# VHH binders against c4kar8, part 247

Target 1, 263 residues: c4kar8
Amino acid sequence: MAELSTPSPASPAPLDGGRGDELEKFTLRGARQILQLLQDLITHRGLITAHTGGGHSFMTAVLKVDEERGRVVLDPSPDPQANRRALAAPRLTCVTQLDGIRIQFPLVGLGEGQDKGRPALFAPLPAEMLRLQRREFYRLQVPLAHELSCLLKAEDLARKPVEVSARVIDIGAGGVAVVVPTGAAEFVIGGTLPACRLALPDGEPIELDLEVRNLNRQTQRNGTEQLRVGLRFAALPRAADTRIQRYIFKTERALNAKARGGL
Key: E = the ipSAE of ESMFold2; O = the ipSAE of OpenDDE; V2 = 0.75 times the mean of E and O plus 0.25 times the DockQ between their complexes.

## First folded at step 14 (VHH)

Design o85 (framework vhh_8fcz_2)
Fold by ESMFold2-Fast, scan of step 14:
Structure o85 (fold): chain B 263 residues (1-263), chain A 126 residues (1-126)
Amino acid sequence: as target 1 above (263 residues)
Amino acid sequence: QVQLVESGGGLVQPGGSLRLSCAASGFTFSSYAMYWVRQPPGKGLEWVSGITSSGGSTAYADSVEGRFTIIRDNDKKMVYLQMTSLKTEDTAVYYCAREWPSSYYDEYLAEYFQHEGQGTQVTVSS
């Protein structure tokens, strides 16, 4: 069926491919389920990346759920510019992780004010939250002590080949997220980075072809800006896949052991 | 305020050519990768092409590779999409964008796209 629609720059649109139906089974729409999940994020002090559009995001957290006013209270960024971008945005896309499970939800109608005398951001409770309970969607937050890095082959502003050592912040079956200093290299969504090298512990670097899937300029909690790059594994050799899965499994197991009484 | 104004669409016969233009304002154009995305009638958004901030590298969807060329002029704050060998399947509203809806690194998860402009209609028929 042809649909006659007025184009709107603020109107979100789903991707074609029938993924909406597949994701529906992971979408929470019950008010009590949404409240419980938000409370779980508060209890575990879950860090949230709030995407404000234009490739910008900032780190936040849910401070409180105000059930009487039907709103969530968020920790503002220490960067006033990030807060201004958030307030001007028609929508925030909030992404976080709880016990290895990806959680994503929209916030619309963001406002600012005070909570207990401190600056805060407020938004109506989301009508839906996505909670992906599949292992293939699991993202391991990489411990800083592992010093996991990926050597990216890219181009600089002068169109010269450049190698950028990027810190891996998370890893899953399908790819990695890395952080690079703003301006270190140029990236484009859909672009391929050939012969990159992923340095896992206990072995030689793995040579990989990577596809750029996501670009986001993140304002960290301390106010510094970093470019976050989401990279999908392309043409992944079986031996590399095995090593990546082994690293994820061993690290996950060690983190679970720590949480259950380790040091 | 960020503003993107698309133009250059129209009615064209299969095998024909069109050049789309996008005029940008309200942001540091030379610091952003730019994209063309399209929405066919009754379907969702489809990524078409991208170009790095310097113009040094480009990327294309498989369906348009070899037929479309993305170009930018940072001095004029313009992005262009040169379309050749047009097919009926290329019929869509075309939007210029700084951000494409993509999952974190899983193609099955998508962030919702918000376009800044009204788009420009391309109809391939006859």
Scores: ipSAE 0.147, ipTM 0.627, lowest interface PAE 5.5, mean pLDDT 80

Design o86 (framework vhh_7pa5_2)
Fold by ESMFold2-Fast, scan of step 14:
Structure o86 (fold): chain B 263 residues (1-263), chain A 126 residues (1-126)
Amino acid sequence: as target 1 above (263 residues)
Amino acid sequence: QVQLVESGGGMVQPGGSLRLSCAASGFTFSSYAMYWVRRAPGKGPEWVSGITSSGGSTSYADSVKGRFTISRDNAKNTLYLQMNSLKPEDTALYYCAREWPSSYYDEYLAEYFQHWGQGTQVTVSS
């Protein structure tokens, strides 16, 4: 289905064809609000995926906000190539979340230097930040202890059928994001993966068709690269939808209870 | 560093055909999925087609399915788009790209779409 890649007024998601003005109510433009949100990312040790273009990204974090100089300080990648790619990019698109709420912002004019004697990346404070506080954009970060996986049916680099057990890193009402080793299988945006199996902690795996919506080669905090694949639920039976929503709700509740009981 | 050079556009009448080419350099072409994206006057970017790194699988927008064929030659670092049965609504500037933003788990908004080439103009009119 090519509708995923072609903006349409009838598309269900704003990012898939909604008008830009529909995102205005989720856009923060006040300097104080931007500073507070960046500080919240520091406080919660929020990991940020910084997209440098060309299907490349690296994992970073905000180390501090320098209000006096009007800039943000970011953790550089241990992979020098990822840092060079970032510095050469005309713009970084930074994506993260706080309590399941998607946060997205641009950084322009990235530079490198040192902060307190340690390597750092610097950028002017963003003029705007998007905070998508809508249920349909909510993504649950899957606890590693749940060992949630999805068996993908794809083709390898030699065009042979392959089954890849991919770790699910986040899940929402509309899909999952999974990670696979680079080279394990081939993916293309708009491609359909039929009869995949999503394993939730309770019950039998859910068989469903998935559509590739996003591909990114992400450099991790340890310097290794992995392929992150965003997958949309193409046609979700009501029973499967109920099981997924129940998992999200129960896990969300448990994580909120744990956060209140700990720091 | 990354360079994409599109060519093959032109003026054609409805029902005609054109073949677009994209010459890639500055990266390992055979390691990337590639895409054709178009932008009509006054509109945002529209994804047209995609192809896996090996060329084993392809994808197409519903508006072009059955009329366009994407292909690649990894030995020549070249991406192609064969366009048949062209319609006036296919009139646009065509770009090749290593990525395209999409919905749901897309980590880009359309305004952050990047293209490394100047594009090639396709005009379908009588």
Scores: ipSAE 0.328, ipTM 0.719, lowest interface PAE 2.7, mean pLDDT 81

Design o87 (framework vhh_8fcz_2)
Fold by ESMFold2-Fast, scan of step 14:
Structure o87 (fold): chain B 263 residues (1-263), chain A 126 residues (1-126)
Amino acid sequence: as target 1 above (263 residues)
Amino acid sequence: QVQLVESGGGLVQPGGSLRLSCAASGFTFSSYAMYWVRQPPGKGLEWVSGITSSGGSTAYADSVEGRFTIIRDNDKKMVYLQMTSLKTEDTAVYYCARIEYYEYDSSGYTYEFDYEGQGTQVTVSS
């Protein structure tokens, strides 16, 4: 009996072989740089999506860097199954964002225990961290209060046209990330969604074509699943690009003012 | 137990045709989009094509659009890649894949297979 499929590796692989050369420029391998970046994630209370393989992930955070013992302390999932998957995984692929910059790193040798009497996960410090500092990787987390939406034109399971109002959670120069209920519409990597409408404050919705680039199934704390869809702007008119950049700039400025104890 | 079993690879001359097959088992096949990816000798993985869970929509890499067709049969739990007008640069190991996670930017993708098969070798040469 031959087993002809293998579980997915714990880290994303480039689809285009040339991409690996470009990513090396953004890889941190110095121990001091890695320690500083992990401390920055703690200071900014960065939420981390930890991929355990097999299509599973959970939300965590770095609680502490134990430099003396060469390890990180992570917040366990409230879902015991997610923690069991993490402990059984040969590695975790951790993805997060700091100031609009994507950060990715592996963790190997995960264990469990307690930190100051509370349950915790422990892993050795990563040997490398990826910090993507290009304009196309920059993303703004959209404040929930803004109620940003994108009306997607897609197909349902019966191959019938459907319009889905999706909440925009991330926005950048190259695209948006949206959330939809599992089963609301069908998506495929590389598929195009024509004539979608992005609703920004201060004007008419922007009509644009979107290309599906990311699909991630996420389990929420209440146990429900949602589909996170990453969408690339296929062709963006200059006026639309200007409006998107203006929204990002204005929102970032307002969030920075709020963080400084402003009104 | 999730399994993906590829077949149909072989040696063909430039301009020839091949049909690749992938038999899936161990999961609810009709609930997942399916993909073909390839790895040319000495290069990284390249996304080739995808098809939605119902088969209603498809997508192709620019390099294969108009030459390759992805098809699925949910009753038989099969996905196929019909390849025509084959070129020497199509030489690669072809993998049937189910993808749960990946990342993108304006210049390309990164991804993680949920499952992949053992692959099937396609060689295009005279």
Scores: ipSAE 0.344, ipTM 0.729, lowest interface PAE 2.8, mean pLDDT 80

Design o88 (framework vhh_8fcz_2)
Fold by ESMFold2-Fast, scan of step 14:
Structure o88 (fold): chain B 263 residues (1-263), chain A 125 residues (1-125)
Amino acid sequence: as target 1 above (263 residues)
Amino acid sequence: QVQLVESGGGLVQPGGSLRLSCAASGFTFSSYAMYWVRQPPGKGLEWVSGITSSGGSTAYADSVEGRFTIIRDNDKKMVYLQMTSLKTEDTAVYYCAKEYWSEYYDSGTYEFDYEGQGTQVTVSS
């Protein structure tokens, strides 16, 4: 009954809070729209996180679209283990961002081979792509230069309390994604981390409770693994919400100015 | 080969109790968080509970918190779900899983990795 653990491509995946019905209006199913969006990802050299299941993902990119064979060509991971997981997976869930818009799509039937003498991964064109255009779904990618961190209060592998300084990689109205060293602490989905401290620029760290929503061991493009933890704001004081919104707004404006070659 | 064998389900009246068991083999059990997930008739999979690899921390869905308890025995390679005050809404096939993920922290898709046939829990009348 392995079929029950993996959602059918024709059916929405199991979703928290019945979100599948709400996402339908953001789903592209037209072949032309899908081809155009994939081409936009190629043109902008968009990095894609490909989730292979089991809490694992790897960084990839669309190298080309083969319309004659109805295939997309992906950049393989330098980690052979990540590629084996991908090939064994019944489905990849691909996630990326283009001009601040979140894009998600499934790939089924992944194979490997070569493209013009170089190793490549191949998959049939996706039947659907999700394009989330609402600001409520926006996630700011935190510039590395900001050195944004969150001090997490968790337990280590010996069940001892530990404080882990985690790098914040993205932030939105509803939470943050952080990177922690593998083995630094134990996390469980649904668990609450009380009294964590989010260090934003301009002021004291914000003390807040975080709920663990996802855990993902991501293989980077250099082949190293990192644990990514998605954390939801469980209860956010108004003053904290205001500071987070201001940080997001200011950083978006600065990034937009840099992208356009402005001041 | 990874195997997860669930047992302990059955028919019970509302307010009753059941203890589910999951016997694991084919992987380093003490290195993985373990989860219980369920599939009600005609619905998708929903997460019920989780426990860290050491057993030091647990988590529960709001619908079962205070009524269910997850425990593990790493020496025996077992995970258990003690269910009390059962409700008609708890009727489902229950699976244990060693992998659970969602794509995003505020929304997303879920994937569960399990090898068992599950165990049926029916809470009736």
Scores: ipSAE 0.291, ipTM 0.712, lowest interface PAE 3.2, mean pLDDT 81

Design o89 (framework vhh_8fcz_2)
Fold by ESMFold2-Fast, scan of step 14:
Formats: structure tokens, C-alpha cells, sequence
Structure o89 (fold): chain B 263 residues (1-263), chain A 125 residues (1-125)
């Protein structure tokens, strides 16, 4: 193998983190099922977040499915650098929602060209798609206007306790994703943050224990770096669970009503 | 570019010990948390252990707690995994991983960047 093997380019870790058996029942591998789901995303004008690695992502949509060539046609980013990152990536991780059902799929072998005279991105049809019907996998993108925050109790580089007010960017039944400035505190996968305080609108902060599940660094337009931290709820009280779920439900209904009323 | 080079694996009998090493380059090592992950035959990746950027705190999977120790040397840009009381279930390819630059959309699932070929640990009589 040493004579034949070539070093692989950098590859991100698998999305399932070794939980393949738990996700298998939600995985579509039939070609017709995959085609139908992609067509449903077109019909419902589903916006897709495409993650390109290195903390980078862009907003796209499936423009069409080319069954004869076995490929999807995607809307490119208006940012040329985002498109270059996507084309250079070994894979895209695409995430979207369809009526509360989370849909996730990889795209490998991205290319660029034109569709009806307009720039477009092309990729082979995904070999599999996740259609997650469990409430624990649903994530609400938190509206910026809500100014949702979580006060994290963590440690700095000198192992001294620090409190960091982190902006909540998404929330689900199982956890939150937050953003913090790089260097604000130390985080490690599997680390626990006890007695953090989640501030939801219209009530007292919820005290809860959080477990660090993922870390992702992002560079902003002004050159500053921020750390995105995925946090799992540990030992969540029933009252806290009810309040979080009520917030998610009410916010979804408000966003859905606004979309139908405004457009 | 990020480069992680693992070493120290091999064949060992149950109850034995091994020390794995990871040499890092291509990034500011002292700014990132580091992890060890493993892939047993026929299974997906599982997280094993983590260490903060300063080395001040460590975490372990329940299956290895008390048997494995993660340490780092920021001056040498090295991460180590000291493994004791090895079991047949510890048989896997072991990878050193920088804290993830790749966003998992599942916050209940850990994720990592890794580039090395890993180092094979086989625990067998």
C-alpha cells in the first residue's frame, strides 16, 4: 500500500460521529426516493445551507434535477469566494428543512458551468439523504431580533472561571449552537459547562448544564474570528424543556405566518 | 495546511499498554483543543479523549476513563495518548484530531477534522 497510496487531502469527520446505526432508519438510498425528495425541495423553494468546511457555508437552492445526467443543479453564491471554496471542497454538507422535517445530504464532485445562460453549480446526485423525523434533530434558526443569549460558565487559558455571554444562533429540543469570540474561553469536545443560563424572551433565564459537542471557527468580513460551539442539554428539567419547546413552536408559527403574509 | 501525523500503534496483548503520539503542523497548535478519535473494524468513528488548548482540562469517553490519559506539549506541538489495561474492544485505527473546522448540524454529535492515516492498534492474544 505504501507503493500505491497517495496522501488524501484534508477531510472533515463523518457527520454521524459514529452513530451510523441510529441514523440508518432515517437514511434514503433508493434512487427514486432521492429524486422525489430533491423535487420536493424544488417545489417548496427550500433554501439550503451548504457547508464547505473550515467554518464556511453559503445559501443555495436546488434549481433542477437532471435525471439523464444523474446530477443536481444548484444556485451559486453571489460571493465568488464562497463558490471557489465550494468547488475546492472535497464535499459539501447540505442542510435544509421541509415542513419541520430536517433534510441533510452530501454532495461530492462539485463543478461549475451555466444553466440557461446563467452561472450554476453542478454535482452528481447524492448516494444518500438523511430525512430526520425525530424532534431531537430539529433546529430553529434564531431570529437576530430575538437577541437570544446564553451565559456560559467556562474556564480561560489560565483555568480561571469566566462567564461568557454567547449569542444563540440555533436551538432545538436537544441543544443550542452559540457564537463566542475566539479566545473568550477554552472549550473541548465532551467538556461540561455547569449552571449556564439560557435567556429566552418573556421570562427568567433557564439554568442548565451543557455539554460541548462541536467546535467550528469562522472568519467574519472584518477579519475577526468567532467560535461556533454546539452544546447539548444535560439533565434538562421538564419545565425548562416545555418552555424551550414553546419558544420553538411559537417562533416557527410566527415565521411561517410572516412568510405567507409577506410573500 | 493542517497536518497531523500519528504513531505508536501496534499489536499488543490484552492488559498491555501503548503510547500513541501525534505531531501537528500547519496551524497555531497552542490555540486549538485536540482530540483522539478511533474507528473500530466495521464501525464508525468514536470520540475517545479531548484536551483543551492550554492542557488545563481533559475529557474521556466512559469506555476509556481511568485507563487512558491524554497529554500535550505545546512547545513540541505534540499530543499523546497513554493507553493502559488494553482490551480487545480497543482494537481500532486511532486518529489525532484538531477541534472541528467542519460544522456538524447535529449538536448532539461530536465532529473533528483529521488528516492523518491514523495508527492501528490491535489488541489480541
Amino acid sequence: as target 1 above (263 residues)
Amino acid sequence: QVQLVESGGGLVQPGGSLRLSCAASGFTFSSYAMNWVRQPPGKGLEWVSGITSSGGSTTYADSVEGRFTIIRDNDKKMVYLQMTSLKTEDTAVYYCAKEGDYLSEFYDTPYFDYEGQGTQVTVSS
Scores: ipSAE 0.085, ipTM 0.604, lowest interface PAE 6.3, mean pLDDT 80

Design o9 (framework vhh_7n9e_1)
Fold by ESMFold2-Fast, scan of step 14:
Structure o9 (fold): chain B 263 residues (1-263), chain A 126 residues (1-126)
Amino acid sequence: as target 1 above (263 residues)
Amino acid sequence: DVQLVESGGGLVQAGGSLRLSCAASGFTFSEYAMYWGRQAPGKGREWVSGITSSGGSTAYASSVKGRFTISRDNAKNTLYLQMNNLKPEDTALYYCAREWPSSYYDEYLAEYFQHWGQGTQVTVSS
């Protein structure tokens, strides 16, 4: 006999309207709470991935909250094409993190102009923001200096088998996000990549099967485009799970120490 | 504008076969992975199958694997779904999509930027 807690709801299935209520407990609708969260993103220089539709996104940041005019001011992309896609989009879906907490919000009615003589994007304040304060939604942003990589077995545009060394940009208990050069390989959501090799700083690479869960073409702050691939761990062994969790813990601790210290 | 037009649905008996088509226009079809999804009465939308831009790789939901085959003809801008050994639980409105919002290792929030067609109804009688 045992006592079990009810499972916490995961993110709802895409386009499943019956699951929308699962996110209500994480949704902020108070004007003061929204303004405070946006200001926190400015203070912490939080990078935002703005999804513009058609499998495209770009990296931005909140530069300013104009409370009097009810607007947010965003950093435009140096890539004019990314800005054109954003302006043409009916909505942006903005995703970011603050101290490991996942934050998501919509922006509608994007416009362009200048703020204090510099190019800027403007949008009305969002009516709601999601703030997922659950440890299971945490994703460690992998420091570039760690050079974390995953060797993927995939197929190129000519249908030939290829091995692609992909840079790991974030890692969590359930999977990794990797960056693949545009055109290096083809991916499809739901596809399995067998016998991939995840390289962690300590020990031998972990051999595992990965499932493609997300695909997005992201324009970076320097104007370059990259393909972001979200990959789920299939049947992760206990030893591998322990190594991944240890890496996440050590790196998070080191990053927190740097944030609190003066170098 | 992006336009997707599904066709080929109908009424079939359990154990039967059906082939769905999706005619695409308004974008460079050969540059996009394509997907089939479905929605049964009173249920949410379910991912069924996907195919890479070249057609070299495919993926299937466990519920249809071995019974359904996705394919594409890039010269004709057309996506297909061959459905064999149909079951009553396959009864649904079937949709073609240029992109599929999905969970990011089961914790990613849903994205709502996709071009869905109006769908084609498949009804499987017992």
Scores: ipSAE 0.524, ipTM 0.823, lowest interface PAE 1.6, mean pLDDT 82

Design o90 (framework vhh_8fcz_2)
Fold by ESMFold2-Fast, scan of step 14:
Structure o90 (fold): chain B 263 residues (1-263), chain A 125 residues (1-125)
Amino acid sequence: as target 1 above (263 residues)
Amino acid sequence: QVQLVESGGGLVQPGGSLRLSCAASGFTFSSYAMYWVRQPPGKGLEWVSGITSSGGSTAYADSVEGRFTIIRDNDKKMVYLQMTSLKTEDTAVYYCAKEGDYLSEFYDTPYFDYEGQGTQVTVSS
């Protein structure tokens, strides 16, 4: 059989296989669709988390799409180590949101140079992009002004109980993503954090159990390192579910009203 | 370059015990959580267990809770999976995995980077 191929280098893999097939129907492969989506990210000043492998990422943004040269121009990290990791990586996995819709795309062949006299990263246009336009994948980007926090009950590096106030950066029907300072506590994928407290603006903190689903070390634009933790709601009480949904709908409505009010 | 080398698999009877080992190199082992994942014949990858960087906390899939124990030795850069009360359903290739970059923030589908070649566990009479 002439169609057998050499195994690819090791890379991130899904744990149960089924989700990968399901994502195929949300994959954009048209050159014009890809160009339009990248331009929309520029227009809306979308922040991108670029995953470089090894649990590391940095915050970036698309500065420009160069259609003539077939490449994107990205904002480099202020941390030289993050940029070195990115340049050494076989691929970047870029993750962002546009109007609550999750967008993912790979960048291969990353290089460095200058754009208008300033340092920049360059990569060929991605051949495909994921655009997950389905309600179960929806994540509300939490406005900083809301000061949403979740008090996590975990263990520190000395195995002692610790409470960590984590900033909630996005929230959906199934969970939250939070940011904690690197070294504040230890997390393990599949681990449960009991009796955590989610603070919503409209009342008492919601007590709930959370399951750790993903981890990522993130270098901020100011060079500070933080840990991003994806947390799934475990055994969510119905009253808590109602309050979370209400917060999401109310905040989305307010954000849509501001967008409609005339950029 | 991250390298993970699994060993200790073999043929065992139902109710038996087996201990898997993973030798890690190419990264700061004591800074990363470590995991065991498995792939049964004809099926996708299935998460089995995880352990924090210090070894202070562990997590297990419901199907193995109470039967498997994950252990690490940071000085030796080793992860172990002690398996007891093995069932035919535990038959799979077992892989050692490091926490990696995350393709998805879906709460039902975690991702790991760099899996070794694996070690075959067959539970059969």
Scores: ipSAE 0.265, ipTM 0.697, lowest interface PAE 3.8, mean pLDDT 80

Design pa1 (framework vhh_7pa5_2; at its last look DockQ between E and O 0.24; V2 from the best seeds 0.00; counts 0 for: pae E 3.5 > 2)
Fold by OpenDDE, look of step 14:
Structure pa1 (fold): chain B 263 residues (1-263), chain A 125 residues (1-125)
Amino acid sequence: as target 1 above (263 residues)
Amino acid sequence: QVQLVESGGGMVQPGGSLRLSCAASGFTFSSYAMSWVRRAPGKGPEWVSTISGSGGETSYADSVKGRFTISRDNAKNTLYLQMNSLKPEDTALYYCAKESDYWGDDIYDSPFDYWGQGTQVTVSS
């Protein structure tokens, strides 16, 4: 009676392992490198977007690097509510760019105080800074003259199904960014929106599944709060991919022609 | 290489006017929305205004609405900010910023991918 040793279910390899290795190539961990990059941000008067979670962010800048105390000094938000969120957040994710290269770094242990008699935010130096040289996907900014829309199938706060018509602001092979009214639906990062409809100018809407990848709340435009949602194409049919690529190509060509003085 | 160069800043009395300019190069200017952002002493950057690539759409912060006007000349690759009825609270370094096309690629993004060195605006009696 040979005891069939049931093969122990192989623990799913953490999906993060492969992406982690690729990101490691672009991650600075050296103290000197980090200090230099922060100094460069000061020199270039870098505009930094600090994300506090839940789709909330505020703009800041590095005022100075205090090497002796091992801390970075940041400008506080002109919005007191943003500062409260920042101080309550366990982690800030700071995003900026230098020379077209995206820079991302975490700050933890944020505190408030004064620098030279002015309000400031303080945090320990970041342990790492990510410098991304390459964009994964090209994104075409959708011209206003060629409005694209996406019907999102989402849920409201009560988990009731709702349909939200969203304006597409950019599109690429990998996904779209859309703008929705605040409160129109509840979005969860990593969540899937099934059977959405992307409307292209060349025919019937494309039915597709979308994964929520990014949430950005913008409160400052026209006094109305808008939510930008970054969406990844989930399981895009080949025919749909072809249509999207065609649209991008045609639109780019048109934009370039116009830029060259071609009506 | 993308370059944004602001000009037109200076000192002005309350109630006065200034016109800022931003010369853009190194990209298809008309294809991108452009913004003005300002940084006041002791305060982080504040969005001021945005204009679409075509110039057909504009938006303003509530703090400047009715006083500031954003415009652009795509033939000259130049962004403008007309500032009227200036207040001491408008004292800041003003940046011209190109809106980012990196939306949706990551959970965290920045609204701008390029900006200039800024031009100083001081409103003082």
Scores: ipSAE 0.769, ipTM 0.919, lowest interface PAE 0.7, mean pLDDT 86
Fold by ESMFold2, look of step 14:
Structure pa1 (fold): chain B 263 residues (1-263), chain A 125 residues (1-125)
Amino acid sequence: as target 1 above (263 residues)
Amino acid sequence: QVQLVESGGGMVQPGGSLRLSCAASGFTFSSYAMSWVRRAPGKGPEWVSTISGSGGETSYADSVKGRFTISRDNAKNTLYLQMNSLKPEDTALYYCAKESDYWGDDIYDSPFDYWGQGTQVTVSS
């Protein structure tokens, strides 16, 4: 299958990805809740990406849940090699979205067989499922007039250091989203960008470390392609955190006062 | 509220043609790549084709190259798939899918965040 975003190196597939304590409240472990969420995926015809490790994945869907046998039934890939990788993998990390909410669950013990005379993949029901409202933190949409930027210290395709000035489009307590021209640098999900500089309107730029969490290609109105990069604050000194929160608070108040004054 | 509504499916004989449409609303259509994904009986979802937000770059699965053409009209917020030289193997439910803008705390990718209910394409019996 073709991917539009830059391929990323495979990582180990823990549900928590280094944030397990913050994800626990979004993790379903009750059998009834897991069955209901799987049924919701069937009802909404969820397009699931199953990651097999080594940077490989394939698309699948839940065909049915067999409660009596304690199994989920999945579509096999049309690509025989993808099916072989899935059957050889110690686990699949399945991800999808339902109405913008991320759903992630592991499957272990995958086997092949038949369902009503058609090929199918089978696995025991997952012991847990993540239902993540990833935007539960307040995220301020940065007014265009502020022209907030972040200087990223990244690498180009030749793995040479490059500095990229990226426009900040939203900001919250845990990170920022930025846009850069396509090809300005090579970004790897899970990679870290040390000693970046976030420029806020008041005061000197903040030096901070960022971790790449998400990449999306976008096309501007003039046809120019850009890359939206979701960045998490990896380590944030308390003074820097205070200053970011103050910017968010002040800007939010100004925007709310303007909206109310327009009534 | 993001909505994607596919249409244009139907029954055709082998060698025939169909043009699928997907009406998009609830997001800035021109900012996102769009894809067609199909699901044949007994098989999982299969990526068919993707087009960039501007429409300037397209890609196709090997199984449809030369026969299918993806296009978009950003003024009408509509995605299209022209399907020519149809084969029985093209029989499937065809979905329009929006490129994900998910910002996550996890490195695993979910390439699509919204898709329609699909339109059925059946190539003869």
Scores: ipSAE 0.305, ipTM 0.746, lowest interface PAE 3.5, mean pLDDT 81
ESMFold2 (binder alone), look of step 14: mean pLDDT 81; pTM 0.799

